# Designs tried in a protein design chat: VHH binders against Uncharacterized protein C29G2.6. Part 28

Target 1, 179 residues: Uncharacterized protein C29G2.6, of Caenorhabditis elegans (o16887)
Amino acid sequence: NKQCRDLLQCSIQKKCVNLPVLSKLVDGKNISAEMYDDIDKYTDYGCIFTTGCQDECNDCPLCLTSKLQIVDILSGEKSSAECPTLMDCALKCVAESNQDIFQINKCLRQDCAFHCFDGSCPKCSGFITRVFNQMCAAGNFRQKIKGYSGPCYEMFHEIVRAKFADRFEKNGKTRGHSG
Below, E stands for the ipSAE of ESMFold2; O stands for the ipSAE of OpenDDE; V2 stands for 0.75 times the mean of E and O plus 0.25 times the DockQ between their complexes.

## First folded at step 17 (VHH; framework vhh_7b2m_4)

Design Kd (from Jc with G54S; at its last look DockQ between E and O 0.64; V2 from the best seeds 0.50)
Fold by OpenDDE, look of step 17:
Structure Kd (fold): chain B 179 residues (1-179), chain A 119 residues (1-119)
Amino acid sequence: as target 1 above (179 residues)
Amino acid sequence: EVQLVESGGGLVQAGGSLRLSCAASGFTFDDYAVGWYRQAPGKQRVVVAAISTSGYTVYSNSVKGRFTISRDNAKNTVYLQMNSLKPEDTAVYYCARGYSSPWYEFDSWGQGTQVTVSS
């Protein structure tokens, strides 16, 4: 929808995504797990949710949902029935991290992020995919990534698959992404 | 070479305040999140505060409401304003370079500055 397009445009304009760096990092490289990590490193979701694009995020249902989930995670409370697997994982992270925010973040990144893409949380995967599509288009990733000729949403699918290959194999799950 | 140099530590009485500074060099400061860690004797190093490239901040529960992290990109410097200090805040404080919220990861550290809070 228009509101979410506005959000994604804002995220680029406000440099919540460090596109210059990302564009350089993906240039001439094959799709890999490292590429996922790079995208993660240079995407500031705090900026997207608050300091850069707070209003736009509030107007975008997918963004708002994601934002509220993060708030719930940090508060240690489950307030939504959406994406229960992801939320349960996050709550476990909080419970086991002894209130160490670094450990919480690490747990979320390493253990819970997969549940965004395993089919159990379409809103999460949809939102992140859309964010990627914007940076892919704006940064011309299709022309820069080596050996790839597909659309941006498929590109992201492959990047996610590369990052979480072991988890998908163990769970026998596949995830489709829409642009 | 990535360099992070902390300053501003010292001895302070309980209830007092300190302001730590960290001067960064050897990398594009604006492209990275930065944070503060602390390590008390015999304990693990733990994060106390972080600030993203856009200025989004996060705090550990133990320091929330008392500490404030900020950055000056023009000076390649990150600050930690510590108010209402407690003896349990005694530790070596380390400046760290990292990546943005919510999945903070840090890969470079300073040498640290000692903060001692007396009762």
Scores: ipSAE 0.331, ipTM 0.683, lowest interface PAE 1.8, mean pLDDT 87
Fold by ESMFold2, look of step 17:
Structure Kd (fold): chain B 179 residues (1-179), chain A 119 residues (1-119)
Amino acid sequence: as target 1 above (179 residues)
Amino acid sequence: EVQLVESGGGLVQAGGSLRLSCAASGFTFDDYAVGWYRQAPGKQRVVVAAISTSGYTVYSNSVKGRFTISRDNAKNTVYLQMNSLKPEDTAVYYCARGYSSPWYEFDSWGQGTQVTVSS
């Protein structure tokens, strides 16, 4: 779709995704939790949502939804019933971090990011996977990452699985309560 | 080989202004977010401000509206303009390099420059 395609192209063009650095970091490497962290460190969502790609983000429903969720989190409020597990975790981070915005982000990355990928928030995982697909194609990750031959979205799924392996194992053992 | 060299610290009266500079070398400056920590005596180092590769800025609540971070990619330099200074701003200020996201922990920092704000 042109709406979200333009956003994803903008993310590379404006260097919201730092493809030159990421391409070097993944070259010759196997999939790992560290690879997830590198992708997250070198993807500037503030650039995607505001400074680089604001118009394109507002025209892409998945991007706009994600942007509005961040606004809710930072304000300490909930305006939507979407993604309740992720939002409850995020609001706990805000409460525990006493409005220290850098500590809020650290808490979100460490405690809550899993809930983007545990099946409880398809729009979050869908958006981030689309951002990854764009960098994977533009950076030729399928030829750079060793031991992998599938499509980009499956590559990202394996990267996420590597990062959150312990959390997925617990969820699989007790799934009746979490999902 | 990452080097970050702060300058511009000193003694200033409350209500005054000071501009810190940071010369960066040993890496492709344009590819990284950069920012400033500060550490007051007996306290932990805390983030003051960060600026992304795209120019997006983030500030701690304690300095928002008083401090302005900026970068000059042609000179490999980060600045912190500090206005309306308060005694509570007294600290060693460290220039730091991060990643593309300005919210992440910084991975490198300099030796610091002392800022002292007198009542």
Scores: ipSAE 0.587, ipTM 0.797, lowest interface PAE 1.6, mean pLDDT 88
ESMFold2 (binder alone), look of step 17: mean pLDDT 83; pTM 0.843

Design Kf (from Jg with T33A V58I; at its last look DockQ between E and O 0.66; V2 from the best seeds 0.56)
Fold by OpenDDE, look of step 17:
Structure Kf (fold): chain B 179 residues (1-179), chain A 119 residues (1-119)
Amino acid sequence: as target 1 above (179 residues)
Amino acid sequence: EVQLVESGGGLVQAGGSLRLSCAASGFTFDDYAVGWYRQAPGKQRVVVASISTGGYTIYANSVKGRFTISRDNAKNTVYLQMNSLKPEDTAVYYCARGYSSPWYEFDSWGQGTQVTVSS
């Protein structure tokens, strides 16, 4: 956690994350699936992993792991035994997308993202939760989101639950988040 | 009102180069990703390149290594440098506004500029 402290600051400074816009978008709104989408729209993980905050990401174990997973996915190779469900989904995306990077990413975001949060990949959920927690704190989301008074990690849990409600129901799984 | 105005298109021989420009107005340019699409006759509009707010770039496989997208926030302009052009690159090219993330669909489009590559 200590090693990841500077990640958000870098991401904001390098415009990988548009916190001002996100802060405005969540202001006065209830937690919803749309809120998840907004967060995703205004967070550039490619920028975080590479051109914007490569050093900070490399110094953050959770970020580095996520980055390396993406590299493996894009190479079409499953080199890690970690997060097999997520990796299998991602590899399927690559196989079915005719190597179109935009289609691959769409598949990853639409079909595979759930496996980050279904309990099968703690490192993925941990990294994304960490990024959100930093956003939440820096953007004062706790004061802005309507009807919510809990901690940031619980906030994100509810946002994720809202986004993937149908899939959690079907799988009978729950997602736990740590601050 | 969001406006995107493309320029720089034209006729070029195979192997040649063109540089497209897109002037943006009506919104805070540096808060949005921008990109280029193209549409050939009888085909669907497809993404060519995207650049995020942080300067992260994505390219379609068909143009990777030949095209370069860049942006000048001070000028509210996005560019597409097209090198080693092929007849298959013939299309109307559209400038588009997206979100900070380069992976999401774009929500605004220009009128387009014609690029024709002769064999």
Scores: ipSAE 0.771, ipTM 0.873, lowest interface PAE 0.6, mean pLDDT 90
Fold by ESMFold2, look of step 17:
Structure Kf (fold): chain B 179 residues (1-179), chain A 119 residues (1-119)
Amino acid sequence: as target 1 above (179 residues)
Amino acid sequence: EVQLVESGGGLVQAGGSLRLSCAASGFTFDDYAVGWYRQAPGKQRVVVASISTGGYTIYANSVKGRFTISRDNAKNTVYLQMNSLKPEDTAVYYCARGYSSPWYEFDSWGQGTQVTVSS
């Protein structure tokens, strides 16, 4: 909606998404797990949630939901029943990392991020896909990334599948996206 | 091509203060999170502070409230103000560059500057 569009525009304007660097990293490249990692490395969600786009995030329900889930994770509690698989994984990361924020983040990226995309948390995958769609449109990724024809959300789906291929095959679960 | 040059280390008594500086070159400073990690004798290197491209800060629990990271994008410089120093803070301190997200491990670092806290 308009409020979430304002958030997504803010993310580019405030450089929460570092589009100049990302545009160069994807230019002339095939879809790969590395491309997923580059997008994650150069998207500053702290900027989106707080320092750059706080008001816009609070007005966008998908952003606010994601922000509040992070507050729950950092407090070591779960105040919402949403996305139980993702949240249980995240709370395990907090417990196992002795609340070391850098180790928590690494654990979340390595062990839990898949649960944003395995069908168990549509709000997480929806939010992240919208952030990608904005950078894809603003950065003209469809003309830069090789071997792809189709809309930005399908491109992101292929990037996610490249990153988590082993996890999708082991679980036998596939996110149902089509072009 | 990335160059990170630390300065400001030295010997200080417990309870004292030091300010570390790091001159950065060879990359677009504004596009990257930067920070500091340290390696105490016989220990693994750990992140102590990170500052995002937009200036928000993240601290390890062991230094929170005592250390302050800051950056001056016009001068391509990152600082670490270290107050209330303890003997446990004795380490080589490395200035480091990460990505745009300040939560990732750093990918480049300098040669380090020794900080020794006595007494």
Scores: ipSAE 0.556, ipTM 0.790, lowest interface PAE 1.7, mean pLDDT 87
ESMFold2 (binder alone), look of step 17: mean pLDDT 83; pTM 0.842
ESMFold2, look of step 18: ipSAE 0.531; ipTM 0.767
ESMFold2 (binder alone), look of step 18: mean pLDDT 83; pTM 0.842
OpenDDE, look of step 18: ipSAE 0.512; ipTM 0.763

Design Kg (from Jg with T33A V58T; at its last look DockQ between E and O 0.57; V2 from the best seeds 0.00; counts 0 for: pae E 5.4 > 2)
Fold by ESMFold2, look of step 17:
Structure Kg (fold): chain B 179 residues (1-179), chain A 119 residues (1-119)
Amino acid sequence: as target 1 above (179 residues)
Amino acid sequence: EVQLVESGGGLVQAGGSLRLSCAASGFTFDDYAVGWYRQAPGKQRVVVASISTGGYTTYANSVKGRFTISRDNAKNTVYLQMNSLKPEDTAVYYCARGYSSPWYEFDSWGQGTQVTVSS
């Protein structure tokens, strides 16, 4: 809707998404796990949630929900029953990392990120997919990435599948998102 | 070539203050998170503080409330104000470049500046 459109436009304008660097990194490349890592490294969700786009995020339900989940994780609470698999994993990361934010983040990326995309947390995967759609459109990724000919949201699903292929095969899943 | 040059280290008594500076060149400074590692004798290098492209700051628990990171994009410089210094803060401090996320590990660092805090 209009509120989430404003957030997504803000993310590019405030450089929360480092589009100049990302456009270079994807140019002429096939979809791969490395591409997922590059997108993750060059998307500043703290900028989206707080320092750059706070008002726009608060007006976008998916962004606000994601922001509040991060607050819960960092405070060690569960204020909602949503996304229990992701939240349980994340709270374990907090408990095991001696409240060191840098180690918490590393644990979240390594152990828990899959649960955003395994079908158990549609709000997480939905929000991140919308952020990708914005950078994909603004950066002309459909014309830059090789070996893909579909819409931006499906391109992101393929990127997620490439990153987490081993995890999906163990769990018997074939997609990065619920169908 | 990415260059990060630290300055401002030295010897200081416990309870004192130091301000570290880091001059960056060879990359578009505004596009990257930057911050500081430290490495105490016989210890692994650990992240102390970071500041994102948008100015969001993150600190290790051991320095929270005592250290302040800041950046000046016009001068391609990152600073670490270190107050209420303790002997356990003794280390080589490295200026570092990261990605856009302030919590992601840094990918480049300088040669370091020694900070020694006397009891």
Scores: ipSAE 0.172, ipTM 0.583, lowest interface PAE 5.4, mean pLDDT 85
Fold by OpenDDE, look of step 17:
Structure Kg (fold): chain B 179 residues (1-179), chain A 119 residues (1-119)
Amino acid sequence: as target 1 above (179 residues)
Amino acid sequence: EVQLVESGGGLVQAGGSLRLSCAASGFTFDDYAVGWYRQAPGKQRVVVASISTGGYTTYANSVKGRFTISRDNAKNTVYLQMNSLKPEDTAVYYCARGYSSPWYEFDSWGQGTQVTVSS
């Protein structure tokens, strides 16, 4: 999607993704759950959605959808019929958090993030995979990660699988991803 | 060593304003989100506001519209402008380093600064 290429490029240029740090963190390491956490730590989706790349995000359908979902989650409103499992999880987080944004964020990260990748929300997994692909290419992750020789999208698939191994096994689901 | 040093707290009357500052050192400030927490006596520490590396801000519902978080990367400093203060805002306010907008995690806390709002 050419509309989203500009977004991904912007994300790197505006340092919404801290590529220098990520490149260093993945260098010489095997794929692991920790690698997922590191990627997550140094990917600023707020920056991507708003102050860093707002215009580019608005022009990228996948980004715009993700942005609106986050806004809905934080407002406690379910306005989208897309990705109902993910949205339901997020709304539950909000309902149970007693308006503590930290608890909400923790819940989203620990409990709901899996639903981005369990096949129930292809747009979410697709968007995040694309962001990773850009990171992977720009940071030369294929040359840095130990013991891996596949393409970037498969790399991310394995990273996600490592992070959520227990939940995939328990639910019998496979990661959904595009491009 | 990661250091966060809060300042700007004090006693203020209800409806008044305060501006807190947090000076950061011992790490690359630009690589991290930062946030403010507060803890009232006998209560748990709770997040007040956060700002990502890209400037995305998040607020607790209780302070939304009254508090504003901002950062100056050149000065390695994060600020919390608190307007229309209420007695229930009385707490020790802590600065923290964070990750992963909007799914924030925080570590490395300062010593805190006392904010007291009188009726």
Scores: ipSAE 0.240, ipTM 0.623, lowest interface PAE 2.2, mean pLDDT 86
ESMFold2 (binder alone), look of step 17: mean pLDDT 82; pTM 0.828

Design Kh (from Jg with T33A G55D; at its last look DockQ between E and O 0.82; V2 from the best seeds 0.00; counts 0 for: pae E 2.9 > 2)
Fold by OpenDDE, look of step 17:
Structure Kh (fold): chain B 179 residues (1-179), chain A 119 residues (1-119)
Amino acid sequence: as target 1 above (179 residues)
Amino acid sequence: EVQLVESGGGLVQAGGSLRLSCAASGFTFDDYAVGWYRQAPGKQRVVVASISTGDYTVYANSVKGRFTISRDNAKNTVYLQMNSLKPEDTAVYYCARGYSSPWYEFDSWGQGTQVTVSS
C-alpha cells in the first residue's frame, strides 16, 4: 500500500517507534509473548496517530481507521460495525474504568487487544501487521530472531500466537496474518 | 545506575502554581518515556502525567487542563508545570522512567518531592 509507505519512516524519525532498542531486544531471542510486549512497549500509537505522524496516518487508510476507532471509543459516542467484538470490549473498558484514561488504556491493551487478531477485526490486524512488517524489514528482524525462518508477516503471526496462546485455545480460533 | 532527582516542590496556596523538575542520569534519556506519579498520604501512588519518546503526552483526568508535562532531552530533564493547584493535589510527586509508550508501567522512580497546597 503506497499510501502507508511513509508511515513507519515517520514513526521512526519522530521516535514514535524506537527501532534501535527493539532491534537490540529481539536480537538472539526466540519468538515469545515477551517479544510482543516489547514491541508494544516501544511503539507509541498515540504518537503515530497524532503528534508525530498525523499527516502520514491520515493518508494511510488502515491507520486512519484505527485512529478514528480509538477516538470513537474514548468519546463514548459510537460503536463501529466493522469490528463489533473489539468495539464492545473497548466500550466495556470505558464503562468500567471510571473514565480513568490510564485504566482504559490498560484494559484495551490487556483485554481487548486479542480481538484485533482473533479474525473479528481484519483492519486492526492488518494495520498492526503492516507496522510490524516495516519494523521487521527496517530492523532486520529476520536475521536477528533466533531459530526463525520465514517472512516478517509469519513472524508476527507467531509472536501474536505466543502472546495470546491461552485466548486462542479457549475460543478455538486461529488467525493468519498477512502483510 | 539509573538516577532520577526531583526538585521544585514546596508549599503553595490554592490557585497557585509550581513547576517540578526531574534530572535524569545513568541511561539514554531520549530512548525512554518519562512521567510523574504522585502519592497522597494513605493513598496509592497514581500516574499524573506521561510523555513518550515522541513527545506524546497523557494526563490523568484530575489534572487535565491544569498540568503540563514536557521534556528537554538536551538537559536530560522532564518538567511538570502545575497550575491552578488544589488542596487535593497535595502529595509526594515522583519522577519515573518508562519505555517508549506512555501507557506502560514505569520501572524506575526518584525519591520524590513534596507538594503541599493549602486552602
Scores: ipSAE 0.698, ipTM 0.846, lowest interface PAE 0.7, mean pLDDT 90
Fold by ESMFold2, look of step 17:
Structure Kh (fold): chain B 179 residues (1-179), chain A 119 residues (1-119)
Amino acid sequence: as target 1 above (179 residues)
Amino acid sequence: EVQLVESGGGLVQAGGSLRLSCAASGFTFDDYAVGWYRQAPGKQRVVVASISTGDYTVYANSVKGRFTISRDNAKNTVYLQMNSLKPEDTAVYYCARGYSSPWYEFDSWGQGTQVTVSS
């Protein structure tokens, strides 16, 4: 889709994805949970949704859906039935964090992000994987990351697996689970 | 070496205003989210505001509508405009560096500047 391609190109052009820093952080490194955290820390979704790439995001259905879900989470509302496990977890984070945005984000990262990748929210995992594929291609991650040489989308799934290994074990999920 | 040097603190009457400034050096300022912690005596440090590499801003609920964060990448400087100050805003304010995302807690901070709001 050309509109989503434009969004992904914009995310690099506007530095919503900080490739100079990320390229250095992954260079010569093995896949790990830390690598997931670095990618998350250096991807500014606020830039993608609003300040940098707003028009491109609004024209890309996956981006617009993700943007609207974040608005619902931050407002404490649920205007869609999409991704119920992820949304229920996220709304619990809002309720339990006394609407403190920094505590909400910490709760989302620690408790809820797994539900983007456990098969229960293909739209979330699909969008995040597309953002990763763009940074992986633009940053030549396949040539930089040690111990892996497959396609970018599978590389990201291995990074996710490394980050959430305990959660996947408890749920009985295996490598290659769709999400 | 990362250096963050705060200035602009002082004593102010309730209802007044202050503008804090922070000079940053030792890192590529444009590549990082920056912002402010505060710490009142006997309490934990809390994030009050952050601004992303793309000027997206995030505020603690206690300061929304009263405080405004901004950055000047050409001068490697972050600002906190504090209006309608209240005695409960009394704290040491720390300039801080984070990541690209403004929602993460910060990873480093300066020595702080005292803000005291009197009744």
Scores: ipSAE 0.365, ipTM 0.698, lowest interface PAE 2.9, mean pLDDT 86
ESMFold2 (binder alone), look of step 17: mean pLDDT 82; pTM 0.834

## First folded at step 18 (VHH; framework vhh_7b2m_4)

Design La (from Kf with G54S; at its last look DockQ between E and O 0.80; V2 from the best seeds 0.58)
Fold by OpenDDE, look of step 18:
Structure La (fold): chain B 179 residues (1-179), chain A 119 residues (1-119)
Amino acid sequence: as target 1 above (179 residues)
Amino acid sequence: EVQLVESGGGLVQAGGSLRLSCAASGFTFDDYAVGWYRQAPGKQRVVVASISTSGYTIYANSVKGRFTISRDNAKNTVYLQMNSLKPEDTAVYYCARGYSSPWYEFDSWGQGTQVTVSS
């Protein structure tokens, strides 16, 4: 999708992603949970959705969907049937944070982010993976990260697995018991 | 060593204005989001405003429409323009360093500057 490529390029050009810092942080390192945290720290999704790349985001279906979900979350409304687990978690964050945007964001990142990647929200995982792929390509992560040989999308999958290893294990156990 | 030095605090009447400044040193200023905290007597320190490396800004609900955060990368300085001040804005205000995202936690802050708003 050309529009989504344009968005990702915009995100780097408008410094929504601090690629120079990320490139240095991953250089010579193995895939780890810390790598996920670094990516999260140096990616400004607010910039991607609004002030930096609003038009490009609106033209990218995956970005637009993600943006609208966030808007709904912040409004305390569940308007979409998509990604119900993620949305329920997010709404809980809003309800418990007394509408403090900083507390809401912390809750989303710490408690809800896993549901983007647990298979229940393919659009979320797809969007974030594409953002990472652009970073990976532009920053030459494949040449910098130690102990890895493969495409950028698989790299990100391993990073996510490292970050949420405990959550995936718990989720797998729960599914096994219900089956 | 990371250093953040606040200035511009003082005593002001309700409805008045103040402009806080924070001079940053000891790190590449352009690579980091910056923000402001405040701590009132007997209360916890809370985030007031944040600005990302891209200029994206976030505000606490209590200060929206009244406070404006901005940064000057050439001067390694972040500002907080505070208008329509209220007695409940009385606190020590702290400058803070974050990451690229204005939403992420801050890892460093200054010694603070006192802001007192009288009724």
Scores: ipSAE 0.519, ipTM 0.764, lowest interface PAE 1.0, mean pLDDT 89
Fold by ESMFold2, look of step 18:
Structure La (fold): chain B 179 residues (1-179), chain A 119 residues (1-119)
Amino acid sequence: as target 1 above (179 residues)
Amino acid sequence: EVQLVESGGGLVQAGGSLRLSCAASGFTFDDYAVGWYRQAPGKQRVVVASISTSGYTIYANSVKGRFTISRDNAKNTVYLQMNSLKPEDTAVYYCARGYSSPWYEFDSWGQGTQVTVSS
């Protein structure tokens, strides 16, 4: 527990999560797909994994596992059996993007991120939800966001549902909690 | 409002070097990834390099090992050192502001500075 608490504190302290900007962007807003995109734009996972919080990430099993899977994706290897749907999608993005890291990232965001939240990769969704819970608490998102008044983890679930609604309806899958 | 002003472009021989500078104002510089686009004649604008708020750098494959991006937060300035220049580097170079993630497309950019590499 403490292993990942230090990582989550570091992510705010080192501004890997840009909380001042995010707090302003969510203030007075309803949950939406745009809110998901803003959270993603202002969360620097490279900072969390390496440049800002490397020691804390290596000491947090969820963070370390996530970091190592990103390394596998970028190297074209599939050394872990975890999260096969996400990994297969991500490796396709790498193969199709002509080694352009910016196009790889765009493909991952557009085509593959859903698989973090579709039930096929609990470690991905669990890690990202923990990062959100930290920013939600530290930024008082529960007091700032309109149209929802529940705990942070359920708020994030609703944000994810808003972003990927078409994908969930197409697959017939939904994620648990409602407000 | 966001202002990004590029300088340092010009004409240079293949194999030569240039250093681009960009003065930023109208936003909290330390909170944003910054970087450079380029646009060759008749081509789409593409990302060349990006540097995060914490100094993490990302480069397009075509410039790795030849170009170096850096930032000076005290001066609100981002730089692009371009070495071993090739004719294919000829383009208008745009200083750009992104988000916190340095891998995202940039949100804002300046008017650009022309770099022409002859031979």
Scores: ipSAE 0.587, ipTM 0.799, lowest interface PAE 1.5, mean pLDDT 88
ESMFold2 (binder alone), look of step 18: mean pLDDT 83; pTM 0.843
ESMFold2, look of step 19: ipSAE 0.585; ipTM 0.801
ESMFold2 (binder alone), look of step 19: mean pLDDT 83; pTM 0.843
OpenDDE, look of step 19: ipSAE 0.434; ipTM 0.719

